VHH binders against Uncharacterized protein YOR385W. Designs and how they scored, part 24

Target 1, 290 residues: Uncharacterized protein YOR385W, of Saccharomyces cerevisiae (q08909)
Amino acid sequence: MRGFSGQPLSDDDNYRIEKTQRNTIPERLHFSRERNMPIASIFGTRGYFVFSSEQSYDKFKQTNFNISTLDADGVGVPLFHIVQSYNVIGKITRSSPDFYIYKYVLQGVQDPPLYSDCKVICQDKVFRLCKILYCEIYAHQGFFETKYDFFYPSKTQPVKKYQIIKQSNMRDLYSTLDGMRFRWHVKFYSDHFRLMFLDEDRLNYSNSNQKERQKPDQGKSKAPDFVIGHYTRTFSDILPRSTSKCSNLIIGEHSKPDSLGITTVPDLTQEFACQGALIHYLLHIERERK
Short names: E, the ipSAE of ESMFold2; O, the ipSAE of OpenDDE; V2, 0.75 times the mean of E and O plus 0.25 times the DockQ between their complexes.

## First folded at step 8 (VHH)

Design k4 (from j4 with S31D; framework vhh_3k1k_2; at its last look DockQ between E and O 0.01; V2 from the best seeds 0.00; counts 0 for: pae E 20.2 > 2, placed apart)
Fold by ESMFold2, look of step 8:
Structure k4 (fold): chain B 290 residues (1-290), chain A 120 residues (1-120)
Amino acid sequence: as target 1 above (290 residues)
Amino acid sequence: QVQLVESGGALVQPGGSLRLSCAASGFTFSDYAMRWYRQAPGKEREWVAYISSSGDSTSYEDSVKGRFTISRDDARNTVYLQMNSLKPEDTAVYYCAAHEYGFLDDFDYWGQGTQVTVSS
């Protein structure tokens, strides 16, 4: 074991201890590849659409929603559609959400409907494509912070999925999902966000320096953060009155490189995609205020 | 001071088998996902195979699926690539790499490579 590097055993043991203490990552966040999920504007529609892959977006551009053939993986259709609510009275009274996220779902034509409240978008002889309400987002703007609550839809009482918090004087966004803390970090004068896992053990477990405090609510952590995704804006020539790619979400996930359609997107990736879709919409709203 | 050393590269006939090894030192091997890449002359490096830090998850580039198998031995700080049914297009320098799991851009370590040649 000693012969590989020529280093003293004590030095090698020290590297092991330090790295383990700083790099405890939940197994759910281990990834084998990056999924690129384009976010696009479709002419004549409200809101934005998230695609499961670049290949899916490219195929969609050829057909729009005039889809004559559906493949089993769902390549060439959107995954999510995020829209801002029109219901001003409901938003003021907090009785309706600020944003809706719809999901596209592929189902066999011979199967009974999986969702009673779905809208059938199209079908061929084998599959049908349905659009369902996937998530409602409630924005609670306070003096010091804005909280974005993501809920599963319900007829009676919504069930909270998770929350994103944005401090009023900061651009970074923080979320807690399944007991894991995350940060969408953005540099000054940039619309490039990095999605980082904030390792509780790593942030507090290190014995290297006691004189400095970590302040996760105030910009970037001093310790290296674990980057598991990106949001980046696309700056390309956009054809007038067409489907236009606006940005990309890039999420690390465990999946095959040929997992291109909507049926094979991991659940955790879908949740990060919803967060990224909100970020995209918030940037759009910010730019419209100019 | 991080070191990845590939070995096992050789000249082999089409249809043959070869087992590559990558010995790691200078970091905690069990915390890292491991990958194999290859580079043919005049081409960019391309990903070949992946294994998670726990060893529970593997994935492969399409052209090697069913022929190549990645595995790891944490007690020996070694990752392996078993290559069966070798084809001339598998000729390349093979590199192992360690990336800290859960990150896209951090802690990128590479070996110096081992030559695999499939001919005659």
Scores: ipSAE 0.000, ipTM 0.117, lowest interface PAE 20.2, mean pLDDT 74
Fold by OpenDDE, look of step 8:
Structure k4 (fold): chain B 290 residues (1-290), chain A 120 residues (1-120)
Amino acid sequence: as target 1 above (290 residues)
Amino acid sequence: QVQLVESGGALVQPGGSLRLSCAASGFTFSDYAMRWYRQAPGKEREWVAYISSSGDSTSYEDSVKGRFTISRDDARNTVYLQMNSLKPEDTAVYYCAAHEYGFLDDFDYWGQGTQVTVSS
């Protein structure tokens, strides 16, 4: 039984997640591993699908979304489905969410529902697969910045809300989750986004750099950014297929190495995945306009 | 044809109460989670309240928690929004929404909205 040893992400420094136990970094960000999450398009479908692992994506391709081949961890089914709002009869187009993120939820048939609003997609004697509305995204374009509001209406817990801010003059995206500040950083000519945790010292630096275009004092070794994730298109399929990988999200998390399915994805990882999905969609839109 | 018709919007004084109704037709109402949205003048539409298809789960926007209550009557194919302790900030057109789930396609059914005005 050759254990699907998750191929270590190539030692390419470009895709590494920083592992730290520093006290200055929140414990929640003391990650033990990286989750590699493919974002894919499926022929005949809208939007993009986010998978919990490369293995899950591969299995999906092999089984063509056959639930009978699913394991208890949900390997082989996408985690998320992100779609842009579709103008159909009866829909008010301008004031509705700009994006929807659906979540696929796998549970035992005898298990209590994890979500009360569960649309059953498929069911066998052991498992029930549901699709739920997990997140609504509202885009607000301002003069200096675009704001993206994330709403999670399907959660039994208090509705979680947060905002991503994109400044008009930069491609970077800023978010705050549970009091922690994050930055999706991208170079002007790149589609590779790095997810960074912003500590208080760095926050002050970013605010000060807007004022002092003064001469980079050569001497102060900028503490390396604490990188906790990546978005990249480097591993995308070149040729369109029925199922094509478009990009990868690499997110640091606390989980076991064998946690490959949708049932094992931590909440924080899911949130970053939602953000990553949005980034992917935005890049797509940008390319189409060109 | 799927139809959602909101009603109950009115002019009320601050601190007043109002009950909105949304009558649904053209689909199996009991299978759908329902949501209320509102749009104030010059502002974007915002989510207000959610109720699951079973009615067992509800959620609210933070600004309306403790003041608004969403409920449903499946026998009447109607979802309600009880609004108490109304504030001027609650002035908006309120919309009812039903979400259609699909593997390949998804969309929201919307009503025409009902105007709620809170003013002294």
Scores: ipSAE 0.028, ipTM 0.399, lowest interface PAE 4.0, mean pLDDT 84
ESMFold2 (binder alone), look of step 8: mean pLDDT 83; pTM 0.834

Design k5 (from j4 with S53R S57T; framework vhh_3k1k_2; at its last look DockQ between E and O 0.04; V2 from the best seeds 0.00; counts 0 for: pae E 17.9 > 2, placed apart)
Fold by ESMFold2, look of step 8:
Parts: structure tokens; C-alpha cells; sequence
Structure k5 (fold): chain B 290 residues (1-290), chain A 120 residues (1-120)
């Protein structure tokens, strides 16, 4: 039932992250390795799925969701599932999100359920795979920009996680996360986005003994920023397949080299993966509109 | 709940034409991208054609490009496949499919299929 299949992975030196020990870069961004996270469409389902590694995606292609044995690290299952909402009235009134992101979590079968609202996807003698709502995304279309607000799900008062901003005349997207600012930069004729940390110049300036206001963001003419990730699109047309890889996210992280499954993906990597999933979906919507 | 009903399959000679229809009910048709698939005996089901929700984007499998045309009529909740210059290799059961968004882990909706036979 299990086996390796699919096209060989090819990679260019363009897909490397910058590695540093400079004190102008926060230590949580002092990465030593890259995680490759395939984004795929799965036949018979909606939206797109993010996998924690190529190995996990390759294993999933042989089993789909018909899984008889679960790996302790969660290799061979998706990490995230992003779907677009259909509720037009709810979108207009802000009573429903524009996108949902679900997360797959692995639990021991003898442990009590961690999530009362989870959906059990499959189970073996040792482990149970659950799907939970991870965040909701609300799009606010303005004249000069579109803002995408990511929220923790809540029955009463949602808590905003962060925001992504796309300016009307640019393809670049800007985000904040834990007080840090980032840019997903793309050249006009490319679908290769580079994730860059923006605050190095502000951090250097803020280390001065003088009190001053924050300086503006770096512009296009600034020196290259610190690159911590990439989004790249697979060069393929729509094909009738059970599962097909659409793109890859390459994100810097602190992790062990054998961290291939969903249980060992760092929290920061997960948040950048959610941003990359939205970018993928926005590109899909753009192609479908044209 | 959801129904997709294909029709228009027939026996035709090579070089002939057929128009397949897929009538949809039980969902908001204008919110769905629609696809045609086909399955020949002993083979896996293969994708044939795609049309976006708006109808502005269409795509075709290489072997049918220039011969088949997908279209939709949202007023009639119907998607069509115009099949021209038919070849014996086009013999298959043709299925209409819709992909529904906003539901947990749902499969695509499928019709019952309609038989197309192209024989000399």
C-alpha cells in the first residue's frame, strides 16, 4: 500500500534562508535550517493542504485519508487545511470569515480529548488524528489596500492573532507577528515570494541612547532584508489526480534534522505556514478570476 | 441533498459530435467551479475539462483541447460539454463534478455518469 511516488524535488540556491548571529536580528529568527512544506490539492476535498515535509506529503499520497497506521511524529498526514467560505451575506456583514484554517493534531488514544470541538479523522490502536479549527481570516477590502485579519476562534470575543496587508498597486504582502514586521516580496513577473524581516534598521536605530520616534518601513531601494522563507509555485497545469502538489513553502526554523511530522513543527513556522497558505489561495483566486 | 444528473451520452461514429449536459440541484450552482471527468473500462477516472465559478476560466486535458468545449448556464443550473471530432479513444462514461467549499473534509459531488461510445 505504501511507497514512494511523484516527481523528483528540485531546488535552486535561490530558496535558501539567510543565517546570522547578528544582535540586530531577534534570536528567535537565528535559524540554522529550512523546512520544506508542500502545499497540495487533494482530490475529493476543498481548499488546500499544507504538509510538514516532502516525506510527509509523499507518504500521504499513498494513503490519502484512508490511514491504517499513524506515525508517532505524525508523518503522512497534513498539518493545515485552508478553505474559502461561501457565505456571501455573512462575509458582507462580518458575521462569517472569508477563510478558515484547520489544523491536524495527533493525540494518544488513551489520553482524554484535548479539544471538545475536534473532528476525529482516523485512529489506530495508539493514536487518534483530530482536525480542529485553528483560525479564521477576515478580509477588509479598502480602496488603497486589503487587510487580512487572522483570529483565534471564539464563541464570544475573538482575539486577533495578526494582520496581513496587501496594497492595491503592489503584489507584496506585509505582516506583523509578535511585534515583528515582515514582507513577502515578489518580483513583478514571478510567483516566487521571499519572506523578509523588516525591523533590522529600526532595531539598530532604537539601540541608540537617544529617544526618537520609529522610522518608516524599508522601501524597495533599501539594502536586501533578512530572508527567512520562500513561497514557490510548482510549474504544472490542472490535472485530474488524486493528490497534486501546487507549491512549496520553505521556512527557516529551530528544529532537529529528523523533524518530519506534524508534532514537531515549531509554533513560529506554523504561523508563517498559515501566511503562505493564504498567499497560495490568493494566487489561485487571481488565476481563476482571469 | 446535492444532485448532479448527466445526460446526452449516445453511440456515435468517429468524427461525430455530442453535447453532454449536467443539471445541478441542492446547492448554489453559481458558487461552484464545475468539472467533467471520464472513465474508460479498466482505467482510472481522468479529468477532462474545468470551468470556473464565473465561467471566465476554462481548462482542458491535452487530448481533448480544440475538440471539446465546456460552458455553463447559471440560469438553468447546468454545465455543458460540447464534444466535436469524436474519436474511439473518447469512449467512456462521462461524469460531472462540483467542488463544494466551506464544508469539513467533504468529497466532490459526482453525477451518475452518461455513456459515450464512439465506434467505427
Amino acid sequence: as target 1 above (290 residues)
Amino acid sequence: QVQLVESGGALVQPGGSLRLSCAASGFTFSSYAMRWYRQAPGKEREWVAYISRSGDTTSYEDSVKGRFTISRDDARNTVYLQMNSLKPEDTAVYYCAAHEYGFLDDFDYWGQGTQVTVSS
Scores: ipSAE 0.000, ipTM 0.118, lowest interface PAE 17.9, mean pLDDT 76
Fold by OpenDDE, look of step 8:
Structure k5 (fold): chain B 290 residues (1-290), chain A 120 residues (1-120)
Amino acid sequence: as target 1 above (290 residues)
Amino acid sequence: QVQLVESGGALVQPGGSLRLSCAASGFTFSSYAMRWYRQAPGKEREWVAYISRSGDTTSYEDSVKGRFTISRDDARNTVYLQMNSLKPEDTAVYYCAAHEYGFLDDFDYWGQGTQVTVSS
């Protein structure tokens, strides 16, 4: 199966999302396609860039982020830029965001600004490219868990916010988005995260497993996982380059086959991409501390 | 030198009103989105209000929504927080913050804070 980018995924089964039309599953999660979103580092810059497609990432590399090659869909432009706050290095005060996620926004020059806080990067006769502060992430470390608050200040009211919870004894991350519960699940020996929707049955199973995690696999029937996305480093560049792919996000969505650019990414996909970007950064931090 | 100086903090009775000011200097104020934070004793600093660079977008924490109003005066390089219907729970040090970002870089600036005490 050709991924959204048209590139064959070597292990198709490991990176597939579940497609369903079950009434018990929210309609928003009845995905028809997967978006493959590279996460990359750029030499001389901080943080990581999330691209809307492999094609977009490839174009970026080919053009070296030359804005003259912009098209109406924004292929070749990063979707997100995630950075760690400078204040984290000197956290005297827990009051500042730990991470910022910026969004690149492409519009026609004649179009009204989508965001009031749009910082124009470049403009020609046809297109305006701007960068906005899209998301702030606040980390709160507790004894048993770390909480990550996602705040979207650029969105019109009501302001979008949600929380990711990571238990201290587990690598998994839990989130509630628009009343839906999700789990980023990872095996102990892997950095491959699977994004799963948690229905009532799965919630019960997860709760039971948390209590029993001290006891080996007591043969309880594992509820089937509803996988809707992936984070993986499997396709990362081996050697550092000026621009290096570090990981991929594969997210289920409703989109057209030719939706490759930043202008065509659904909101839900963007939210999952923000979560994935955080996961990537956290893993990086963990590696650097070792 | 970049400076943010908060003022207007005082002791007020419950139900009272207070207006905080944050005067900015040393940077292009109009290019920054501004935020108010507060930190109560024994609690973590929390976000209170946001205003965009243009002033067209504002956001509030749920507990202050409808009571607090953030505004800015670019000619005076000042951001304001009008606080109405104050409650004891609003007692905190209030901080002003500015966030700047470029194409490839970003910066945070913070004030020293101003004390707001709501007590009968």
Scores: ipSAE 0.313, ipTM 0.667, lowest interface PAE 1.2, mean pLDDT 85
ESMFold2 (binder alone), look of step 8: mean pLDDT 83; pTM 0.840

Design t1 (from s06 with L106F D111N; framework vhh_sonelokimab_d1; at its last look DockQ between E and O 0.03; V2 from the best seeds 0.00; counts 0 for: pae E 13.8 > 2, placed apart)
Fold by ESMFold2, look of step 8:
Structure t1 (fold): chain B 290 residues (1-290), chain A 123 residues (1-123)
Amino acid sequence: as target 1 above (290 residues)
Amino acid sequence: DVQLVESGGGLVQPGGSLRLSCAASGFTFSSYAVGWFRQAPGKEREFIGAISWSGGSTYYAVSEKGRFTISRDNSKNTLYLQMNSLRPEDTAVYYCAADETWGSYFPSEYNYWGQGTLVTVSS
């Protein structure tokens, strides 16, 4: 089914996010605003970059990484950089991840490093901008499902954070994060994913019965969807000279209205942004196979 | 308890056909991917193919292209293997196995196994 009037609908009201204070919805999902997070490619660099706001992306286009004065909120620099691993042998043996996600962080120049393996990108007299390895993604492929495990690296043992499940014959993705279940839903012939909270049997999240957590919803009716975010692409913007925007993530969050830089992005928003970055990369890989 | 029981094995001549069945009980059959493996004497268990929980998708080992067909009937809790153009090298014990929605080449990924049914192909 493409549309109600025989024509596809394409307008801005498709990007609405539910806002509620109902106690049947987890408090962490009581959003006060939406954050628009551009995903872009930077000429001469592998992978894709996620920005904390349109304003941050627009400022970055003017300066790239040639920054003489760092903004205290981190406007004008990326938040994340996702890269697919080159190491084919390590991926086959599961000794290296399929994707890396790097994060950009601001620190005071006089503060001790929070991260021992930090790459300094630039600094001024007050702040330094560092790039750290934030997340590793391991793909576990079966015939009928693929699971993507997101790990935070450490010196001794990575800590698993959450998992995304993709059925092989369906484009929808399912995620469990902090005991909450989510669905990235996409219609056929579309690259618009809607991120939805699934309020099904919340009491079953801690149950040992694994079928209730992982079973795809096929042929069953569901409660009305609670939309908390969106991923969307543009098909073509021909600007052959530098940095180009590829897509947008729109994510509901609980934050102040003037939160534009990387220092004030809520943790839950960051986790959904990492999921959206993976979706973007998977779509890119699919398109390259033609 | 969970039980998988293969049947339909026996002696067939080369070039013949045979249909194996696997009856499942003790679990929700329609929630599992199921597959067929075989083991010749002195060899490791070898993957033949798998079918999704709904029966909508199948996957076969490359070596068995076009000769074998996997199907399932969730109303009867039964998995089938249709084997055509049988050869003496198809002689083996055939096993069915069930996996929680994954499907895999590897026997270690499957949670439940049948006891096997012998297929002998000889002239």
Scores: ipSAE 0.000, ipTM 0.289, lowest interface PAE 13.8, mean pLDDT 77
Fold by OpenDDE, look of step 8:
Structure t1 (fold): chain B 290 residues (1-290), chain A 123 residues (1-123)
Amino acid sequence: as target 1 above (290 residues)
Amino acid sequence: DVQLVESGGGLVQPGGSLRLSCAASGFTFSSYAVGWFRQAPGKEREFIGAISWSGGSTYYAVSEKGRFTISRDNSKNTLYLQMNSLRPEDTAVYYCAADETWGSYFPSEYNYWGQGTLVTVSS
């Protein structure tokens, strides 16, 4: 089976997105496809870049940011750039973000800027690529949990805020988007995260630290987890290159098969991508400390 | 047939120690992460800890960290749980479980289970 990105997703059930039309699942999660989004490092730059597709990433490897002609759909440029703040002090004071996520936005040259603070990265006769601040992430460490506040300061969109919670006794992360509960689940000795929608039966586990450690044994026929995405390092580049793929986000979505560029990424996918980017960064930090 | 057989359970006084064993057969034990769970009467099964296939990595529930130690001997296909400073609230059936992948704090992630061994902590 060829993945959405045109690359054969290994028949490994480990990277499949569940497709459903069940009425018990919100319609927004009735995905028809999955988007494969590479996360990469670029030599000479900080942080990590999230791409909208493998094709986009592959094209970028050839051109970098020296692009003579921009693709109308934004294929060949990153979607996001996540960086950690320089201010170590920001961890102490809630006054500064711990992470910044920048978004690359493709616009017509004749179009008015969509964002007030747009840094032009490249431009051709038809299109302009802008880099804007898209998301600020504030980390708050508590006794039992760490909270990550996502703040979207965009002036062109309603201010959106949501939170990811990581309990101290587990590696899983929980988030709520538009009233829907999600879990990034990972096993102890893996860096493969599964993004799961939590139905009402599973919501009870999110409310108690103790309950998170307790699930019914295999004998109890609970509805299978509804997996809507993945974070994996399985396909990472082994050798460092000028541009190196570090991981992949695989996210379920409603999109056309030819939706490969940054202009075609749904909002929900973008939100999950931001979460995935954070996860990637946190894992990196953890590895560096060891 | 895959089997996990727990042993070593019994009656122990508060403050005492106990070592549980889990003997595995019927599968390639050395290829599996294995862990310990417990279930008290009227409570849900809870995670104690797990150990990677090689024994190089261990993970413990926060509540049990420092009191319990998990180890394994792949040459003997055996998993161990050393329990120290036992408390009445530690009274439960203790289960051994195996996961063919990475190990998890969620019981549903494990492939195989033992029948359990009863540990009673009482004066």
Scores: ipSAE 0.021, ipTM 0.308, lowest interface PAE 6.6, mean pLDDT 84
ESMFold2 (binder alone), look of step 8: mean pLDDT 79; pTM 0.806

Design t2 (from s06 with W53G S108T D111Q; framework vhh_sonelokimab_d1; at its last look DockQ between E and O 0.44; V2 from the best seeds 0.00; counts 0 for: pae E 11.6 > 2)
Fold by ESMFold2, look of step 8:
Structure t2 (fold): chain B 290 residues (1-290), chain A 123 residues (1-123)
Amino acid sequence: as target 1 above (290 residues)
Amino acid sequence: DVQLVESGGGLVQPGGSLRLSCAASGFTFSSYAVGWFRQAPGKEREFIGAISGSGGSTYYAVSEKGRFTISRDNSKNTLYLQMNSLRPEDTAVYYCAADETWGSYLPTEYQYWGQGTLVTVSS
């Protein structure tokens, strides 16, 4: 074997999501299409940015936050910005998270403010673009696993929305969301993660003796995996000191093909995108420690 | 014609050790990740561990940490599973499997399978 590979898949067919009307799959996962969400590094800033579409990323490359005219759908601006916290003492005491995810939101300039703690990035005569704290991620490193808790700020109390679990000697990540269980599966030495729904029948068989472990199907069963998303690395030749595309998230959703901007990304897609953003950052951290 | 043939199974007392072999033919063995699975009576086929084509990296199921060792000898086209401190719960048919690209925890991602070798752990 040639060893380590982070290469993207050759065919677009390898980035497809499964589309189904099966009643064994929750209706929230009966997706009509996939959204391609580029992840990029931006020169002069730390962390990574998630864009709502390839078109939005391509438009952003022309402006790099020097935006004179805001699109009504929010095409040409990022959706999320994930950064790692450097406050080591705060991380240990849980007084600060391990990662922050900020979200860009578009509002009419004549509308009342919806967020008390937003940072105004830019505005024109019609719209203002704000950056808000969207999600905090706390890592809890145990002897055999690391748990990543995703907290969403609210007016009363931060609400834990979901958790990702990474076992220490495995690359796969397991998550729960609204009572549904998922697996971000990756072959050894690949950087292509497939987001899979773990249905109730498979979950019951898998958890009978051992929790959160994936078990093989019965010896003659060939039931296909139900893939609802992908994380893939992208290798583009971008000039130095510019915005560089690093990877893509492909997430299933209920939306129209012309839903290209930040205002039209469904909530469930945003939650999976936050998981994918964490995966991207963790993969980056692993590569940097070598 | 691709073949994987397990051997080395048999009857072993609790606490004993056993070494399984998997002989491969019909493909370039060093290009494939290979792994071990087992299936106890009445249970699902269970991932044990896998080893990269070069033999440089191994992955084990959490429950098998410290008792089992996977190795390969590409010059002999052979995969091995060393099992120590065997328990009656280890009684199962043991299978080797090969994945053309990378190993996986999922049995559905392996292209080739052996017929299995029975390991019985009883007093």
Scores: ipSAE 0.000, ipTM 0.371, lowest interface PAE 11.6, mean pLDDT 78
Fold by OpenDDE, look of step 8:
Structure t2 (fold): chain B 290 residues (1-290), chain A 123 residues (1-123)
Amino acid sequence: as target 1 above (290 residues)
Amino acid sequence: DVQLVESGGGLVQPGGSLRLSCAASGFTFSSYAVGWFRQAPGKEREFIGAISGSGGSTYYAVSEKGRFTISRDNSKNTLYLQMNSLRPEDTAVYYCAADETWGSYLPTEYQYWGQGTLVTVSS
């Protein structure tokens, strides 16, 4: 299977997205393709950058932010930049975000700014690249679970809010988007997360006090989990460079085959990318504490 | 053929202890995470705990933490479950399961399963 980026996805079942037309699955999740989204670190910068494609990342490695000519589809520039707040250490007040996600937006130079407080990163004769605050993440640590609130404060878009829940005794993260429930599942000794849609039969997720109970193994007849995405570090750069790939997000999507740039990333994909970015950051924090 | 065979189940009084064993064959045991599940009558199968291939890491369900201990002997291809302070609510069929490289609390993540051994906690 050739990934969206044209790179052969290893036939490894580990990175496959399920394609389905089942009526029990929301139509929005009847994906036809996968988007491979690199997460990278850039020397001299904080946080991590999410790219819309491997091609976009590869192009960026060559140009960085010194771009003489911007691609009309936004290939070669990051989609997102996630950073941790400086005030996370000793945060007394819950009033400030724990993480910020900035979005890079490509616009015509003659077009009015789409977002308030747009910081122009680069510009050519035709296009300007703006950096905007796209998402704020608030972490709330409870005794049995940690909640991550995602706020999208953009004035040009409807204010959207959703929550990710992580139970204290598990590494999995649960989210609800547009009434659909999802699970980022990870094995105990791995950093590979699988994004799964939870249908009605899988909705029972136990709080910290409840053991996740699954129906008795009725044999091979239980439909496998509907996997719609992956987070993996398998393809990370071994040696640090000025620009280093740290991980990949592989997300199911409805898009055109030539949709490699930031201008054509669907909203749902962007949301999962934000979640994936958070996961990446949390894993980083965990590693640094060891 | 891959086989997991549980043993050690039986009748035990409340407050008692029991040690279960799971003998593995037909695969490279040390390369697999292995875990314990249980299923009570009329209930769903639930995760107890798991241990990594090397035995260096263990993970337990919160509800079982402190009472149950999982260990393994790779030289014997055997997984163990030490159960202490047993309660009537612990009455169930106990299953061992194996997953390549890593374990999970999700039964669906395990490739191989034993047939189970019955543990009955009763006065």
Scores: ipSAE 0.021, ipTM 0.298, lowest interface PAE 6.9, mean pLDDT 84
ESMFold2 (binder alone), look of step 8: mean pLDDT 81; pTM 0.817

